# Miniprotein binders against q53ft3, part 91

Target 1, 195 residues: q53ft3
Amino acid sequence: MFGCLVAGRLVQTAAQQVAEDKFVFDLPDYESINHVVVFMLGTIPFPEGMGGSVYFSYPDSNGMPVWQLLGFVTNGKPSAIFKISGLKSGEGSQHPFGAMNIVRTPSVAQIGISVELLDSMAQQTPVGNAAVSSVDSFTQFTQKMLDNFYNFASSFAVSQAQMTPSPSEMFIPANVVLKWYENFQRRLAQNPLFW
Short names: E, the ipSAE of ESMFold2; O, the ipSAE of OpenDDE; V2, 0.75 times the mean of E and O plus 0.25 times the DockQ between their complexes.

## First folded at step 10 (miniprotein)

Design vd35 (at its last look DockQ between E and O 0.61; V2 from the best seeds 0.00; counts 0 for: pae E 2.0 > 1.5)
Fold by OpenDDE base, look of step 11:
Structure vd35 (fold): chain B 195 residues (1-195), chain A 97 residues (1-97)
Amino acid sequence: as target 1 above (195 residues)
Amino acid sequence: SDRERLIIKAKMAARWLRLALELARQGNTEAAKLAIEFAIRLLRRIEELATTPEEEEIVEQAIEAAQEALQLLEQGKPDEVEEILQEAIELLEELIQ
Protein backbone atom coordinates (compact mmCIF):
# COMPACT_ATOMS: atom_id res chain seq x y z
CA MET B 1 0.00 0.00 0.00
CA PHE B 2 2.84 2.40 0.85
CA GLY B 3 6.32 3.14 -0.36
CA CYS B 4 9.19 4.99 1.23
CA LEU B 5 12.06 6.57 -0.67
CA VAL B 6 15.31 8.14 0.46
CA ALA B 7 17.53 9.73 -2.15
CA GLY B 8 20.42 7.48 -3.00
CA ARG B 9 18.81 4.46 -1.41
CA LEU B 10 16.67 1.62 -2.64
CA VAL B 11 12.96 2.27 -2.54
CA GLN B 12 11.05 0.45 0.16
CA THR B 13 7.71 -1.00 -0.85
CA ALA B 14 7.29 -3.60 1.85
CA ALA B 15 6.34 -1.89 5.04
CA GLN B 16 6.20 -3.84 8.24
CA GLN B 17 2.61 -4.02 9.30
CA VAL B 18 2.73 -3.61 13.05
CA ALA B 19 -1.03 -3.35 13.45
CA GLU B 20 -4.15 -3.66 11.36
CA ASP B 21 -3.93 0.04 10.57
CA LYS B 22 -0.24 0.81 11.09
CA PHE B 23 2.79 0.38 8.87
CA VAL B 24 6.47 1.00 9.56
CA PHE B 25 9.56 1.50 7.41
CA ASP B 26 13.02 1.26 8.89
CA LEU B 27 15.55 3.92 7.98
CA PRO B 28 19.10 2.83 8.75
CA ASP B 29 21.74 5.50 9.24
CA TYR B 30 19.08 8.11 9.61
CA GLU B 31 21.62 10.77 10.58
CA SER B 32 22.59 11.06 6.95
CA ILE B 33 19.03 11.48 5.73
CA ASN B 34 17.67 14.92 4.99
CA HIS B 35 14.44 14.12 3.20
CA VAL B 36 12.07 11.20 2.92
CA VAL B 37 9.32 10.61 0.39
CA VAL B 38 6.27 8.68 1.47
CA PHE B 39 3.86 7.65 -1.23
CA MET B 40 0.99 5.36 -2.04
CA LEU B 41 1.87 2.53 -4.37
CA GLY B 42 -1.43 2.75 -6.19
CA THR B 43 -2.31 -0.85 -5.45
CA ILE B 44 -5.14 0.12 -3.17
CA PRO B 45 -6.61 3.49 -2.25
CA PHE B 46 -7.76 4.56 1.17
CA PRO B 47 -11.35 3.83 1.96
CA GLU B 48 -13.68 6.78 1.79
CA GLY B 49 -13.04 9.22 4.60
CA MET B 50 -9.67 7.74 5.50
CA GLY B 51 -6.04 8.73 4.99
CA GLY B 52 -2.59 8.19 6.41
CA SER B 53 -0.83 10.10 9.15
CA VAL B 54 2.91 9.95 8.65
CA TYR B 55 5.20 9.90 11.67
CA PHE B 56 8.93 9.88 12.17
CA SER B 57 10.70 8.27 15.09
CA TYR B 58 14.27 8.50 16.30
CA PRO B 59 15.96 7.51 19.52
CA ASP B 60 16.44 10.18 22.14
CA SER B 61 19.47 10.53 24.38
CA ASN B 62 18.14 7.71 26.50
CA GLY B 63 17.50 5.46 23.56
CA MET B 64 13.76 5.85 23.82
CA PRO B 65 11.76 6.45 20.67
CA VAL B 66 10.66 9.99 19.95
CA TRP B 67 7.78 10.17 17.52
CA GLN B 68 6.77 13.25 15.57
CA LEU B 69 3.95 13.83 13.14
CA LEU B 70 5.37 14.82 9.78
CA GLY B 71 2.20 15.15 7.77
CA PHE B 72 -0.35 13.24 5.78
CA VAL B 73 -0.99 11.26 2.65
CA THR B 74 -4.46 10.84 1.16
CA ASN B 75 -6.12 9.66 -2.00
CA GLY B 76 -6.06 13.28 -3.12
CA LYS B 77 -2.44 13.73 -2.03
CA PRO B 78 -0.92 10.30 -2.47
CA SER B 79 2.68 11.35 -1.79
CA ALA B 80 4.64 13.81 0.29
CA ILE B 81 8.21 14.89 0.92
CA PHE B 82 9.37 15.48 4.45
CA LYS B 83 12.51 17.07 5.79
CA ILE B 84 13.67 15.05 8.76
CA SER B 85 17.20 16.34 9.28
CA GLY B 86 16.09 19.17 11.52
CA LEU B 87 13.83 16.96 13.61
CA LYS B 88 16.50 14.75 15.11
CA SER B 89 16.83 17.00 18.13
CA GLY B 90 13.20 17.89 18.48
CA GLU B 91 10.62 17.01 21.07
CA GLY B 92 8.22 14.15 20.69
CA SER B 93 4.50 14.49 20.14
CA GLN B 94 1.50 12.31 20.69
CA HIS B 95 1.54 9.35 18.35
CA PRO B 96 -0.37 6.15 17.71
CA PHE B 97 2.73 3.94 17.87
CA GLY B 98 3.55 4.33 21.55
CA ALA B 99 1.79 1.21 22.70
CA MET B 100 3.56 -0.97 20.20
CA ASN B 101 6.71 -2.85 20.96
CA ILE B 102 8.57 -2.10 17.80
CA VAL B 103 12.04 -3.56 17.65
CA ARG B 104 14.55 -0.78 17.41
CA THR B 105 18.23 -0.77 16.72
CA PRO B 106 20.67 2.05 17.23
CA SER B 107 21.04 4.45 14.31
CA VAL B 108 17.79 3.24 12.78
CA ALA B 109 14.90 5.62 12.56
CA GLN B 110 11.40 4.73 11.48
CA ILE B 111 8.66 6.10 9.31
CA GLY B 112 5.27 5.16 10.62
CA ILE B 113 2.01 5.44 8.74
CA SER B 114 -1.24 5.23 10.62
CA VAL B 115 -4.43 4.77 8.63
CA GLU B 116 -6.92 7.10 10.24
CA LEU B 117 -10.14 8.95 9.69
CA LEU B 118 -9.68 12.20 7.80
CA ASP B 119 -11.64 14.05 10.45
CA SER B 120 -9.18 12.93 13.08
CA MET B 121 -6.24 13.87 10.92
CA ALA B 122 -7.55 17.38 10.50
CA GLN B 123 -7.23 17.91 14.23
CA GLN B 124 -3.55 17.03 14.26
CA THR B 125 -0.71 19.50 13.79
CA PRO B 126 2.46 18.37 12.08
CA VAL B 127 5.78 19.53 13.40
CA GLY B 128 7.04 22.71 11.87
CA ASN B 129 9.47 22.65 8.98
CA ALA B 130 8.81 19.00 8.19
CA ALA B 131 7.06 19.80 4.95
CA VAL B 132 9.18 21.05 2.12
CA SER B 133 8.08 24.63 1.76
CA SER B 134 9.50 25.64 -1.59
CA VAL B 135 7.62 24.36 -4.59
CA ASP B 136 10.71 24.65 -6.71
CA SER B 137 12.87 22.86 -4.20
CA PHE B 138 10.22 20.24 -3.80
CA THR B 139 9.97 19.64 -7.52
CA GLN B 140 13.70 19.50 -7.97
CA PHE B 141 14.18 17.15 -5.10
CA THR B 142 11.40 14.87 -6.27
CA GLN B 143 12.74 14.79 -9.77
CA LYS B 144 16.21 13.88 -8.55
CA MET B 145 14.88 11.10 -6.41
CA LEU B 146 12.74 9.71 -9.19
CA ASP B 147 15.62 9.79 -11.60
CA ASN B 148 17.85 8.13 -9.09
CA PHE B 149 15.37 5.35 -8.52
CA TYR B 150 14.69 4.80 -12.19
CA ASN B 151 18.35 4.74 -13.05
CA PHE B 152 19.08 2.33 -10.27
CA ALA B 153 16.24 -0.02 -11.14
CA SER B 154 16.95 0.04 -14.85
CA SER B 155 20.56 -0.87 -14.25
CA PHE B 156 19.38 -4.31 -13.18
CA ALA B 157 17.23 -4.88 -16.22
CA VAL B 158 17.83 -8.11 -18.09
CA SER B 159 16.08 -9.74 -20.99
CA GLN B 160 14.20 -12.97 -20.59
CA ALA B 161 16.98 -14.72 -22.43
CA GLN B 162 19.51 -13.36 -19.96
CA MET B 163 17.62 -14.47 -16.89
CA THR B 164 18.90 -17.24 -14.73
CA PRO B 165 16.11 -19.46 -13.51
CA SER B 166 15.24 -18.66 -9.92
CA PRO B 167 11.96 -20.24 -8.89
CA SER B 168 12.04 -18.61 -5.49
CA GLU B 169 12.13 -15.10 -6.89
CA MET B 170 9.39 -12.91 -8.24
CA PHE B 171 10.07 -10.69 -11.22
CA ILE B 172 8.49 -7.43 -12.21
CA PRO B 173 8.56 -6.41 -15.86
CA ALA B 174 10.63 -3.31 -16.50
CA ASN B 175 7.71 -1.83 -18.37
CA VAL B 176 5.75 -1.64 -15.14
CA VAL B 177 8.43 0.52 -13.58
CA LEU B 178 8.64 2.67 -16.68
CA LYS B 179 4.91 3.21 -16.83
CA TRP B 180 4.82 4.16 -13.19
CA TYR B 181 7.66 6.60 -13.72
CA GLU B 182 6.01 8.20 -16.72
CA ASN B 183 2.70 8.56 -14.96
CA PHE B 184 4.38 10.11 -11.97
CA GLN B 185 6.25 12.55 -14.16
CA ARG B 186 3.07 13.60 -15.88
CA ARG B 187 1.33 14.25 -12.62
CA LEU B 188 4.30 16.13 -11.26
CA ALA B 189 4.38 18.32 -14.32
CA GLN B 190 0.71 19.09 -14.03
CA ASN B 191 0.84 19.88 -10.35
CA PRO B 192 4.11 19.85 -8.43
CA LEU B 193 2.07 19.64 -5.26
CA PHE B 194 -0.19 16.83 -6.32
CA TRP B 195 1.18 15.03 -3.38
CA SER A 1 -13.21 0.92 26.35
CA ASP A 2 -13.15 -2.40 24.56
CA ARG A 3 -16.62 -1.67 23.25
CA GLU A 4 -15.51 1.63 21.83
CA ARG A 5 -12.51 0.00 20.22
CA LEU A 6 -14.74 -2.66 18.76
CA ILE A 7 -17.05 -0.08 17.24
CA ILE A 8 -14.20 1.92 15.73
CA LYS A 9 -12.67 -1.16 14.17
CA ALA A 10 -16.03 -2.33 12.90
CA LYS A 11 -16.59 1.00 11.20
CA MET A 12 -13.16 0.78 9.62
CA ALA A 13 -13.75 -2.78 8.48
CA ALA A 14 -17.04 -1.77 6.91
CA ARG A 15 -15.28 1.00 5.03
CA TRP A 16 -12.73 -1.44 3.65
CA LEU A 17 -15.49 -3.78 2.56
CA ARG A 18 -17.38 -0.96 0.88
CA LEU A 19 -14.21 -0.04 -0.94
CA ALA A 20 -13.75 -3.65 -1.96
CA LEU A 21 -17.26 -3.71 -3.33
CA GLU A 22 -16.65 -0.62 -5.41
CA LEU A 23 -13.30 -1.90 -6.64
CA ALA A 24 -14.87 -5.20 -7.62
CA ARG A 25 -17.57 -3.38 -9.57
CA GLN A 26 -14.87 -1.46 -11.37
CA GLY A 27 -13.11 -4.66 -12.29
CA ASN A 28 -10.11 -3.97 -10.09
CA THR A 29 -9.98 -7.44 -8.66
CA GLU A 30 -6.53 -7.23 -7.15
CA ALA A 31 -7.24 -4.08 -5.22
CA ALA A 32 -10.56 -5.50 -4.09
CA LYS A 33 -8.80 -8.55 -2.70
CA LEU A 34 -6.40 -6.35 -0.77
CA ALA A 35 -9.23 -4.33 0.68
CA ILE A 36 -10.96 -7.49 1.82
CA GLU A 37 -7.77 -8.71 3.40
CA PHE A 38 -7.50 -5.51 5.39
CA ALA A 39 -11.09 -5.92 6.50
CA ILE A 40 -10.43 -9.48 7.60
CA ARG A 41 -7.49 -8.34 9.71
CA LEU A 42 -9.72 -5.87 11.47
CA LEU A 43 -12.42 -8.48 11.87
CA ARG A 44 -9.95 -10.75 13.61
CA ARG A 45 -9.23 -7.98 16.08
CA ILE A 46 -12.91 -7.38 16.58
CA GLU A 47 -13.34 -11.06 17.28
CA GLU A 48 -10.82 -10.72 20.08
CA LEU A 49 -12.70 -7.74 21.47
CA ALA A 50 -16.10 -9.39 21.36
CA THR A 51 -17.54 -10.07 24.80
CA THR A 52 -20.95 -11.57 24.03
CA PRO A 53 -21.96 -14.67 22.11
CA GLU A 54 -24.03 -12.49 19.84
CA GLU A 55 -21.07 -10.29 18.96
CA GLU A 56 -18.90 -13.33 18.38
CA GLU A 57 -21.46 -14.86 16.06
CA ILE A 58 -21.86 -11.68 14.04
CA VAL A 59 -18.10 -11.30 13.66
CA GLU A 60 -17.67 -14.93 12.67
CA GLN A 61 -20.33 -14.60 10.02
CA ALA A 62 -18.71 -11.44 8.72
CA ILE A 63 -15.34 -13.18 8.50
CA GLU A 64 -16.88 -16.08 6.63
CA ALA A 65 -18.57 -13.74 4.20
CA ALA A 66 -15.38 -11.77 3.64
CA GLN A 67 -13.40 -14.95 3.08
CA GLU A 68 -15.97 -16.22 0.62
CA ALA A 69 -15.81 -12.95 -1.26
CA LEU A 70 -12.05 -13.22 -1.39
CA GLN A 71 -12.28 -16.75 -2.75
CA LEU A 72 -14.71 -15.69 -5.42
CA LEU A 73 -12.39 -12.93 -6.53
CA GLU A 74 -9.52 -15.39 -6.67
CA GLN A 75 -11.70 -17.58 -8.86
CA GLY A 76 -12.36 -14.69 -11.19
CA LYS A 77 -16.00 -14.25 -10.23
CA PRO A 78 -16.30 -10.59 -9.26
CA ASP A 79 -19.97 -10.46 -10.22
CA GLU A 80 -20.86 -12.84 -7.45
CA VAL A 81 -19.03 -10.87 -4.78
CA GLU A 82 -21.43 -7.97 -4.42
CA GLU A 83 -24.14 -9.77 -2.50
CA ILE A 84 -21.68 -11.40 -0.14
CA LEU A 85 -19.83 -8.19 0.61
CA GLN A 86 -23.09 -6.42 1.22
CA GLU A 87 -24.02 -9.10 3.70
CA ALA A 88 -20.74 -8.64 5.52
CA ILE A 89 -21.24 -4.89 5.66
CA GLU A 90 -24.73 -5.31 7.06
CA LEU A 91 -23.39 -7.64 9.72
CA LEU A 92 -20.88 -5.02 10.77
CA GLU A 93 -23.55 -2.36 10.85
CA GLU A 94 -25.55 -4.59 13.13
CA LEU A 95 -22.53 -4.93 15.36
CA ILE A 96 -22.08 -1.16 15.56
CA GLN A 97 -25.71 -0.59 16.65
Scores: ipSAE 0.170, ipTM 0.647, lowest interface PAE 1.8, mean pLDDT 82
Fold by ESMFold2, look of step 11:
Structure vd35 (fold): chain B 195 residues (1-195), chain A 97 residues (1-97)
Amino acid sequence: as target 1 above (195 residues)
Amino acid sequence: SDRERLIIKAKMAARWLRLALELARQGNTEAAKLAIEFAIRLLRRIEELATTPEEEEIVEQAIEAAQEALQLLEQGKPDEVEEILQEAIELLEELIQ
């Protein structure tokens, strides 16, 4: 029903069902992971009135799981990108997975999905820096892209005194635009959410 | 309490069965079977939580109905599952009341 994707790794489509309503993906070498995509495969939707709460878990120094609520997936929002790079030293949150015995290694974290009634999900608060929506990402990406372009291009600007016959206008060498485009594409390919 | 937990799971199972009925009507037999399988897993948990003979009988009947619906879908008979899925849903609604 669910998929889990980390950039540069094979997509995971076979979640471990650990309870009648709970599913888990393993994330080996989690300290190198900055973002995780959780999505519905499309094989089956949630029933009306239900959705999925998404959690991130890592072992603490004692090997005990620390679970944090990342956000939600629903029929109306069937995929979500979560930033986990800042969560690896955080405090845990209220979660439904704490009573389950899952064998883990020290270098493996987990993504947990709990299928719940929407009313139950509405009472939960995700960690504030985890969830990234596709709409919010587009808006933020557009704003960051414009700021990035302006700052980069302006670093190569020449003054009006340096150019004639257009003293009231600044000019930017054409290769600056190309360099920006190449740099932006490279950074986006490395991390689509680098901003 | 066990009763409150039973009611929550019964609501979830009923929603999975309602989805299964809708999917079967749409001809999406494979997704309908998955929805019934999720409902059966919830029903097995409800069976563990049941504490009265009435609750036990209702859950047993709901499991039997869901299993028969699953068999009919596996046999390629999606048009024949509507009545039995509706029976299972009504049994779960009785548990919730």
Scores: ipSAE 0.499, ipTM 0.839, lowest interface PAE 2.0, mean pLDDT 78
Fold by ESMFold2-Fast, scan of step 10:
Structure vd35 (fold): chain B 195 residues (1-195), chain A 97 residues (1-97)
Amino acid sequence: as target 1 above (195 residues)
Amino acid sequence: SDRERLIIKAKMAARWLRLALELARQGNTEAAKLAIEFAIRLLRRIEELATTPEEEEIVEQAIEAAQEALQLLEQGKPDEVEEILQEAIELLEELIQ
């Protein structure tokens, strides 16, 4: 039902179901993570009047999980970008995962999704330092990733006159990279989830 | 309270079953089966929260109906699930009241 994406890592599409209405993704080496994207796969929608509350958990100094509400996903807003860098260690507020003891490695954080009635979700407040996410925010994030990749790849461009013959290396013309970038940017503007 | 949790989960289970009915009508059998499976997991939890014989009986009947609907979809008989899913939804609405 859900997916979880971290820049530079393989996308996760198989959440662990830990309760009748709760799902978890593991985030190993979470100290290197600044943002996570949570999204619906499109295989099944939420029923009318329901949605998902998205939580982040990390082990505190005693190895106890500290759950924090990051935000929500719904049929109307099926993807969300969250900033998890800068979240402080300490006691979390009470939450739907409250009495659950989810076994984890001390260096592994988790994303939790609690499927709830929209009325119940409306009573909850996300932590103040978590990213407020939207399709526009996802588009901006993706655009920055595209810009970063294009700039990085282009920094290695050389003219044919400057090339040393090397049959063992593969080369892509810079113009092809530019065309791909422009096409992807155009498609992203039309539909942020086309990929 | 257990009763309050039961009511919330019953509302959620009924919504999953309504989605399953709509998906089955659209011919999306695989998604309909997933929706019923989510409802059954909620119903099993509701069963643990039920404290009266009346609550227990309604939940057991709803579980049986949901399981029958799931089996009919697995057998390629989506046209036979509408009445059964409607009965399960009505049982849950009775439980909520």
Scores: ipSAE 0.814, ipTM 0.933, lowest interface PAE 0.5, mean pLDDT 79
ESMFold2 (binder alone), look of step 11: mean pLDDT 87; pTM 0.870

Design vd36
Fold by ESMFold2-Fast, scan of step 10:
Structure vd36 (fold): chain B 195 residues (1-195), chain A 97 residues (1-97)
Amino acid sequence: as target 1 above (195 residues)
Amino acid sequence: SDRERLIIKAKMAARWLRLALELARQGNTEKAKLAIEFAIRLLRRIEELATTPEEEEIVEQAIEAAQEALQLLEQGKPDEVEEILQEAIELLEELIQ
């Protein structure tokens, strides 16, 4: 039903259903994440009068999850971009810990989606700085994501003469990636919310 | 309260079943099945929240109707699906009232 995208990472389309109305995506290495996109796959719409509340959680100093409401997705607005960089409480990222040379352990954050009645959603207040509503912020995020993906994919480009046949490996021509990038960038310039 | 949680989830289940009915009418069998499956998961939770024998009986009947609707969709019987989904919705409306 839902997808989750982080700039520079592969899209996740298989949320874990943890309750009758709740879905979760894991975000490994969340301290390196600035923005998260949550969207509906088109597999099924919400029923009339329903939508999804989008939450972010990370472990606090006591190891307990801290859930924060980021915003909403609905049939009318099936995609939303959230800035989570200001919501993180990265372990060892404070100035005092730099002097202590603390070694980090792996941490995982989560995006949670709660399917709710619109009336219930209307009574909830998202954290003030999470939703990316300005066109400039959306455009900056999208351009950075496109550039990151294209640069990453292009770094694996090889000539046909240098290709080593392998049954477990698949290859994509670099010009296909370039064509996708150019088409997406053009669409973004014409309508930054076509996504 | 448990009653308030039950009512909210019953309203949600009814909306999923109404979506399923509309999708079935459109001939979109796969999406209709998904909508019914969401409703059944909500109904199972409502079953846990039910505290009176009357509530338990209505929920059990609604679950049975929803499961029957799934089977009918597998068999390509949209008219019978409409009738059984309407029955399930009416049962949930009794729960809400």
Scores: ipSAE 0.791, ipTM 0.925, lowest interface PAE 0.6, mean pLDDT 78

Design vd37
Fold by ESMFold2-Fast, scan of step 10:
Structure vd37 (fold): chain B 195 residues (1-195), chain A 97 residues (1-97)
Amino acid sequence: as target 1 above (195 residues)
Amino acid sequence: SDRERLIIKAKMAARWLRLALELARQGNTEEAKAAIEFAIRLLRRIEELATTPEEEEIVEQAIEAAQEALQLLEQGKPDEVEEILQEAIELLEELIQ
């Protein structure tokens, strides 16, 4: 249903379902990530009156997840870009050299998506400044990201005769990627803020 | 409360089943099945939240109807799928009241 994209990394299209209404993507080495794109694949829409709340989590000093609401995706706004670089914790300390004496390895964060009623989503407030606010810069970035994603994904297209069975590997039909790309590009052209 | 959580999840399950009905009518069989599977996962959670025998029975019947709808979609019987999905939705409306 969902995808998650970070510049320079393999797109993730297979979220782990951790509850009846909750999905997560793992973000290894999240300290190097500035922005994350969350989007709907276009395979199935939300039911009328429903949407997805998008969360970011990282491990605290005790290894427990700290969840922060970034924003939302809906049928009317099926993709969103979020700035997470300002949301990382443990950076700096009472020590004048910041986190120099703290090692967090492996540093794995998560993007969480909670499928909810729109009325329930309206009661929630995202953390400040997580959503990208510059329309022109965002449009240019998004178009380049969209082109990069499509070209990268398409480079892995293979015929059935070339497929090798693997229990851990998932294959996505090329036309699903194309459908998402074309729909996203068309909607971006009509309204840069639809995402 | 558990009752409030049950009602919210029942509303969500009903919305997924209504989407499945519309997708089935459009001939989008695989998407309709996915929507029903979302509803079934919600129903199993509702089953854990149910506290009365009446609630448990309604949820069990709704799960069985949703599972039957999946089988009917595999058999290419859209009219029967519509009837059974409507039955499941009505059962959920009894939980919501």
Scores: ipSAE 0.759, ipTM 0.913, lowest interface PAE 0.7, mean pLDDT 78

Design vd38
Fold by ESMFold2-Fast, scan of step 10:
Structure vd38 (fold): chain B 195 residues (1-195), chain A 97 residues (1-97)
Amino acid sequence: as target 1 above (195 residues)
Amino acid sequence: SDRERLIIKAKMAARWLRLALELARQGNTEEAKIAIEFAIRLLRRIEELATTPEEEEIVEQAIEAAQEALQLLEQGKPDEVEEILQEAIELLEELIQ
């Protein structure tokens, strides 16, 4: 259902299910990681009214896991980029993983995903700044998104002269825009860095 | 509390079964099976949280229905799948109320 990506590493698409509603990805050598991307594979959506809370865990100085809420993934926002470099020595918040016995090594952090009702998720506050992307990367994303949109839509453009004489205007069928949105979302769900 | 946790998980299980029903209707058999499997895992946890004989009986019936739905999907019997999934959803609504 979920994937996890770290730049320069193999994408992980096989989360370990550790409870009926909880999944984890291991992040070895986590001290070298600045950002992680969490995304839905597109194989199955969340049921209506449900989503996933995304947590980050690292071993503290005593070797105990410290879980922090990073943010959320939903059908409407099926991928998210999280900055974890500032969280590795922070205090943990209250979290739904507290009752779980998860085995891990001292040098391995984890991404946890808790599948929850949207109403429950709305009552939780993520750790500050975790879901913030850089200004540069956001600008690049916007440019690539616009390029993708115009290139795709333009490939299906038809002139006004093909429907009604009005040669000063180009007309693009509405379903071409829908196809672009679907293609973009599918690609983003399978590889959040495709843009 | 155990009761509050049971209700939340029952609501989640019902939503997974409703998704499975929709997927089965559309011919998305493999995805429907995945949704039912998520519901069954939730139902097993609900079974552990159930404290009354009435709750235990309803949960057991819901698990049986969900497992039967998986078998029916494998046999290519979509009409029977819809009926048994609806039964499981109704059982869960009884737990919630």
Scores: ipSAE 0.793, ipTM 0.924, lowest interface PAE 0.6, mean pLDDT 78

Design vd39 (also named ra18; at its last look DockQ between E and O 0.71; V2 from the best seeds 0.66)
Fold by OpenDDE base, fold request of step 18:
Structure vd39 (fold): chain B 195 residues (1-195), chain A 97 residues (1-97)
Amino acid sequence: as target 1 above (195 residues)
Amino acid sequence: SDRERLIIKAKMAARWLRLALELARQGNTEEAKTAIEFAIRLLRRIEELATTPEEEEIVEQAIEAAQEALQLLEQGKPDEVEEILQEAIELLEELIQ
């Protein structure tokens, strides 16, 4: 029903069912993990009016589990990306996994999915900045990449008076780069997936 | 409260069984079985949460119905599953009232 993905690792498609409504993935070497993707496999949907609350658990300095609500997955949003790197020092929140016998190793974190009624899920507040919008992240990355390129290219800009003749080299006017940048920005703003 | 938990789980179980019905009708037999299995697990928990003989009886009947439906699917008789699942759903609805 559920999958869990960490970049650079094998996908996990077999969650451990720890309760009638709860599933858990183990995340070994969790300290190296920045993002986790939780997704539905597409084999079985949630029943109507139900979804999954996604929690992250890591051991604190005392070895006690710290649980945090990351966000939600639903039939309408069957996958979500969560940034967990900044949460590893956060405070715990209320969670439904307290009574579960979860084998805990100091280097292993857990992703917990609680299957719940949507009405109940609406009452829960995820930790801030955990949920990463795929579109927003992509847009932000693209913008940063564009800015980086523009800044890099512009750092080599010279005036005509500063140019040393080099007949063997081709030169591109800086205005062309700027024009390209502006056009790309415009297109990106219109449709982040214009390519 | 335990009663609230019981009701929530009963609602969830009913929803799983409804999904199972739909899946069975669509010919998604394996998925229907899985949905029923989820419902049965919830029903087992409800059984533990039951505090009255009436609740226990209703849950037991629902479990039996769900198990029968599962068996029918395993036997390749999806057409016979609808009535049984509907019975189980109705039992759960009674439990929620």
Scores: ipSAE 0.759, ipTM 0.923, lowest interface PAE 0.6, mean pLDDT 88
Fold by ESMFold2, look of step 17:
Structure vd39 (fold): chain B 195 residues (1-195), chain A 97 residues (1-97)
Amino acid sequence: as target 1 above (195 residues)
Amino acid sequence: SDRERLIIKAKMAARWLRLALELARQGNTEEAKTAIEFAIRLLRRIEELATTPEEEEIVEQAIEAAQEALQLLEQGKPDEVEEILQEAIELLEELIQ
């Protein structure tokens, strides 16, 4: 009834049913996955008044599953793209060695779908900015845009003592806003979800 | 509680059976069979949750009705399932009360 798609991998259409109302897809090498698409195959719809809650699960440092609600699929929204790159346990900082590789052992995560009454689903709140075009997604995009601008402008900052009197003030060159705007427009046109 | 979990699963099973009834009326026999199979899995869980003889009797009758409906669809007799599916739905509605 469900499918699961990761870019560069074969689509999965055979979920493992693990309970009367729960279905699971395995995601090997989950550390390489940034987004997952969960969709209804179209073979059978949900009954009226029902839908699916979509979860992401990965093993923590003790090997225990950690489940996080990503969002929902319903007859009215039969497919959804979920961002999982920020949810992974063991996601570390980039190494200072750049091109030198430190081998990471692969681990297996899961996408879980719980079939539920819509009234039960309305009481749940997904984690973070996991769903496409949700209010949380646009809020997180806006915050990332603001952070990007601040970091860019700050890279050109000089103290007043370094340019003119009044050292408690910092100034930015007039063209910094234009450079940021041009860079942001280009990146957004290439990938609206680059953040 | 076991009663609350039983009621939730009975509501879900009834909705799957209502979908099966609609699909059978439309001639969508394979889809109707799938919906009945999901309902039967829920009914088996309801059977494990049942704690009174009344609950046990109702769920057993609902399972028998759903299994008969599935058998009729497998035999290519979709016109014959409406009454038995409606019986299963009514049993689930009684269980919810």
Scores: ipSAE 0.686, ipTM 0.890, lowest interface PAE 1.0, mean pLDDT 76
Fold by ESMFold2-Fast, scan of step 10:
Structure vd39 (fold): chain B 195 residues (1-195), chain A 97 residues (1-97)
Amino acid sequence: as target 1 above (195 residues)
Amino acid sequence: SDRERLIIKAKMAARWLRLALELARQGNTEEAKTAIEFAIRLLRRIEELATTPEEEEIVEQAIEAAQEALQLLEQGKPDEVEEILQEAIELLEELIQ
């Protein structure tokens, strides 16, 4: 359903489902990450009235996750870019992932996606500076990330025999990726802040 | 607390089933199956949250209907799929009240 992209790294398209409505991507060596892109693959939409709340977590000194709300993805805004390098440590009061008993390795952060009712999402406030707000830099960076994703997907199609013996990995038809890329690029050109 | 969490998840499950119904009508069988599978995962969690015999019975019936819908999709019976998905949605609406 979802993908996660970091500049200079392989795109992740196989989120781990950790609960009935919760999905996570692992981010090793997260201290080197400045931005992350979260997006819908376009294979299935959210049901009407639902969307995804996007969280970032890092391990505290005891290996327990500290979750922060970054923003949202919806059918109308199926991709978003977040700056995570400037986020500060917090205690957190209530997070959808907070009820889960997750213990993680010290060097691995996570992106979490909680599928929720839009009404519930509207009541939540993301951390102030996570979403990219500069139109020019946002557009340029987003275009680079889209190009990187398309190049990876193309490479994946031609070298699949060497890339994955793992049964947990999924494969995306090249035509679906191309259609998604062109549609997203068109929307971005019309309104750089549509997501 | 448990009742409120149950209601929220029941609303979400009903929405997944409505999406499955629409996808099945469009001939998007694999996507419809995926939507039903998300609903079933929610229903299993709702089953754990149910505290009354009445809630438990309704949830069990909804799970059975959702599982039957998956089988009907494999058999290519769109009319029966629509019927059973609508039954499951109505059960969840009764639970939500």
Scores: ipSAE 0.790, ipTM 0.923, lowest interface PAE 0.6, mean pLDDT 78
ESMFold2 (binder alone), look of step 17: mean pLDDT 87; pTM 0.873
OpenDDE base, look of step 17: ipSAE 0.733; ipTM 0.911
ESMFold2, fold request of step 18: ipSAE 0.673, 0.623, 0.655; ipTM 0.887, 0.869, 0.878
ESMFold2 (binder alone), fold request of step 18: mean pLDDT 87, 87, 87; pTM 0.871, 0.873, 0.873
OpenDDE base, fold request of step 18: ipSAE 0.745, 0.750; ipTM 0.920, 0.922
ESMFold2, look of step 18: ipSAE 0.641; ipTM 0.878
ESMFold2 (binder alone), look of step 18: mean pLDDT 87; pTM 0.871
OpenDDE base, look of step 18: ipSAE 0.658; ipTM 0.884

Design vd4
Fold by ESMFold2-Fast, scan of step 10:
Structure vd4 (fold): chain B 195 residues (1-195), chain A 97 residues (1-97)
Amino acid sequence: as target 1 above (195 residues)
Amino acid sequence: SDRERLIMKAKMAARWLRLALELARQGNTEEAKLAIEFAIRLLRRIEELATTPEEEEIVEQAIEAAQEALQLLEQGKPDEVEEILQEAIELLEELIQ
């Protein structure tokens, strides 16, 4: 039903069902993770009036999970990106004189998805730094990256009159780059996950 | 409370069964089976939360109806599935009330 993606890692599409309405994905080496994408696979929708609450957990110093609500996925918003790097609270609070006594590096965090009634989801508030308009934020970030790429590529544009013959080089018309940029931007506006 | 949890899960189970009914009508048999399986897992949890003989009997009947619906889908009898799923939904509405 769900997928989970971390940049540079294999996508996970097989969540572990831990309860009648709860699913988890393991995130090994979570200290290296800045962002996680959670999405619906599209094979089955939520029933009307239901959705998924997305949680992040990491083991505390006693190995006990600490769950925090990141946000939601629904039929109308079937994907979300979350920033988890700021949620590993306590890492920067460790006292220097205590560091040599007990050094524990928890290796595995989890993304949890709780399937709930929309009314129940409305009673909960996500943590402030992880979930804002996450699709809009992702779209804005992607737009910035597209602008950066287009500007970079365009900086190499020259008119035919300014070209010197170079048989071993290939050239692409600047308007082809512009057409790709416009097409990608349009598709991104329609569906941020089309790529 | 346990009663509030039971009602919440009964509402969820009923919604999964309504989705299953719609998927079966559309010929999406495999997705309909998945929806019924989600409902059955919720029903098993409701069974644990049930505290009265009346509640337990209704849940047992709803589980039986949901399982029968799965068998009918496997046998390629989608028309019969509608009536059985509707029976299961009505049983869950009794729990909610």
Scores: ipSAE 0.772, ipTM 0.917, lowest interface PAE 0.7, mean pLDDT 78

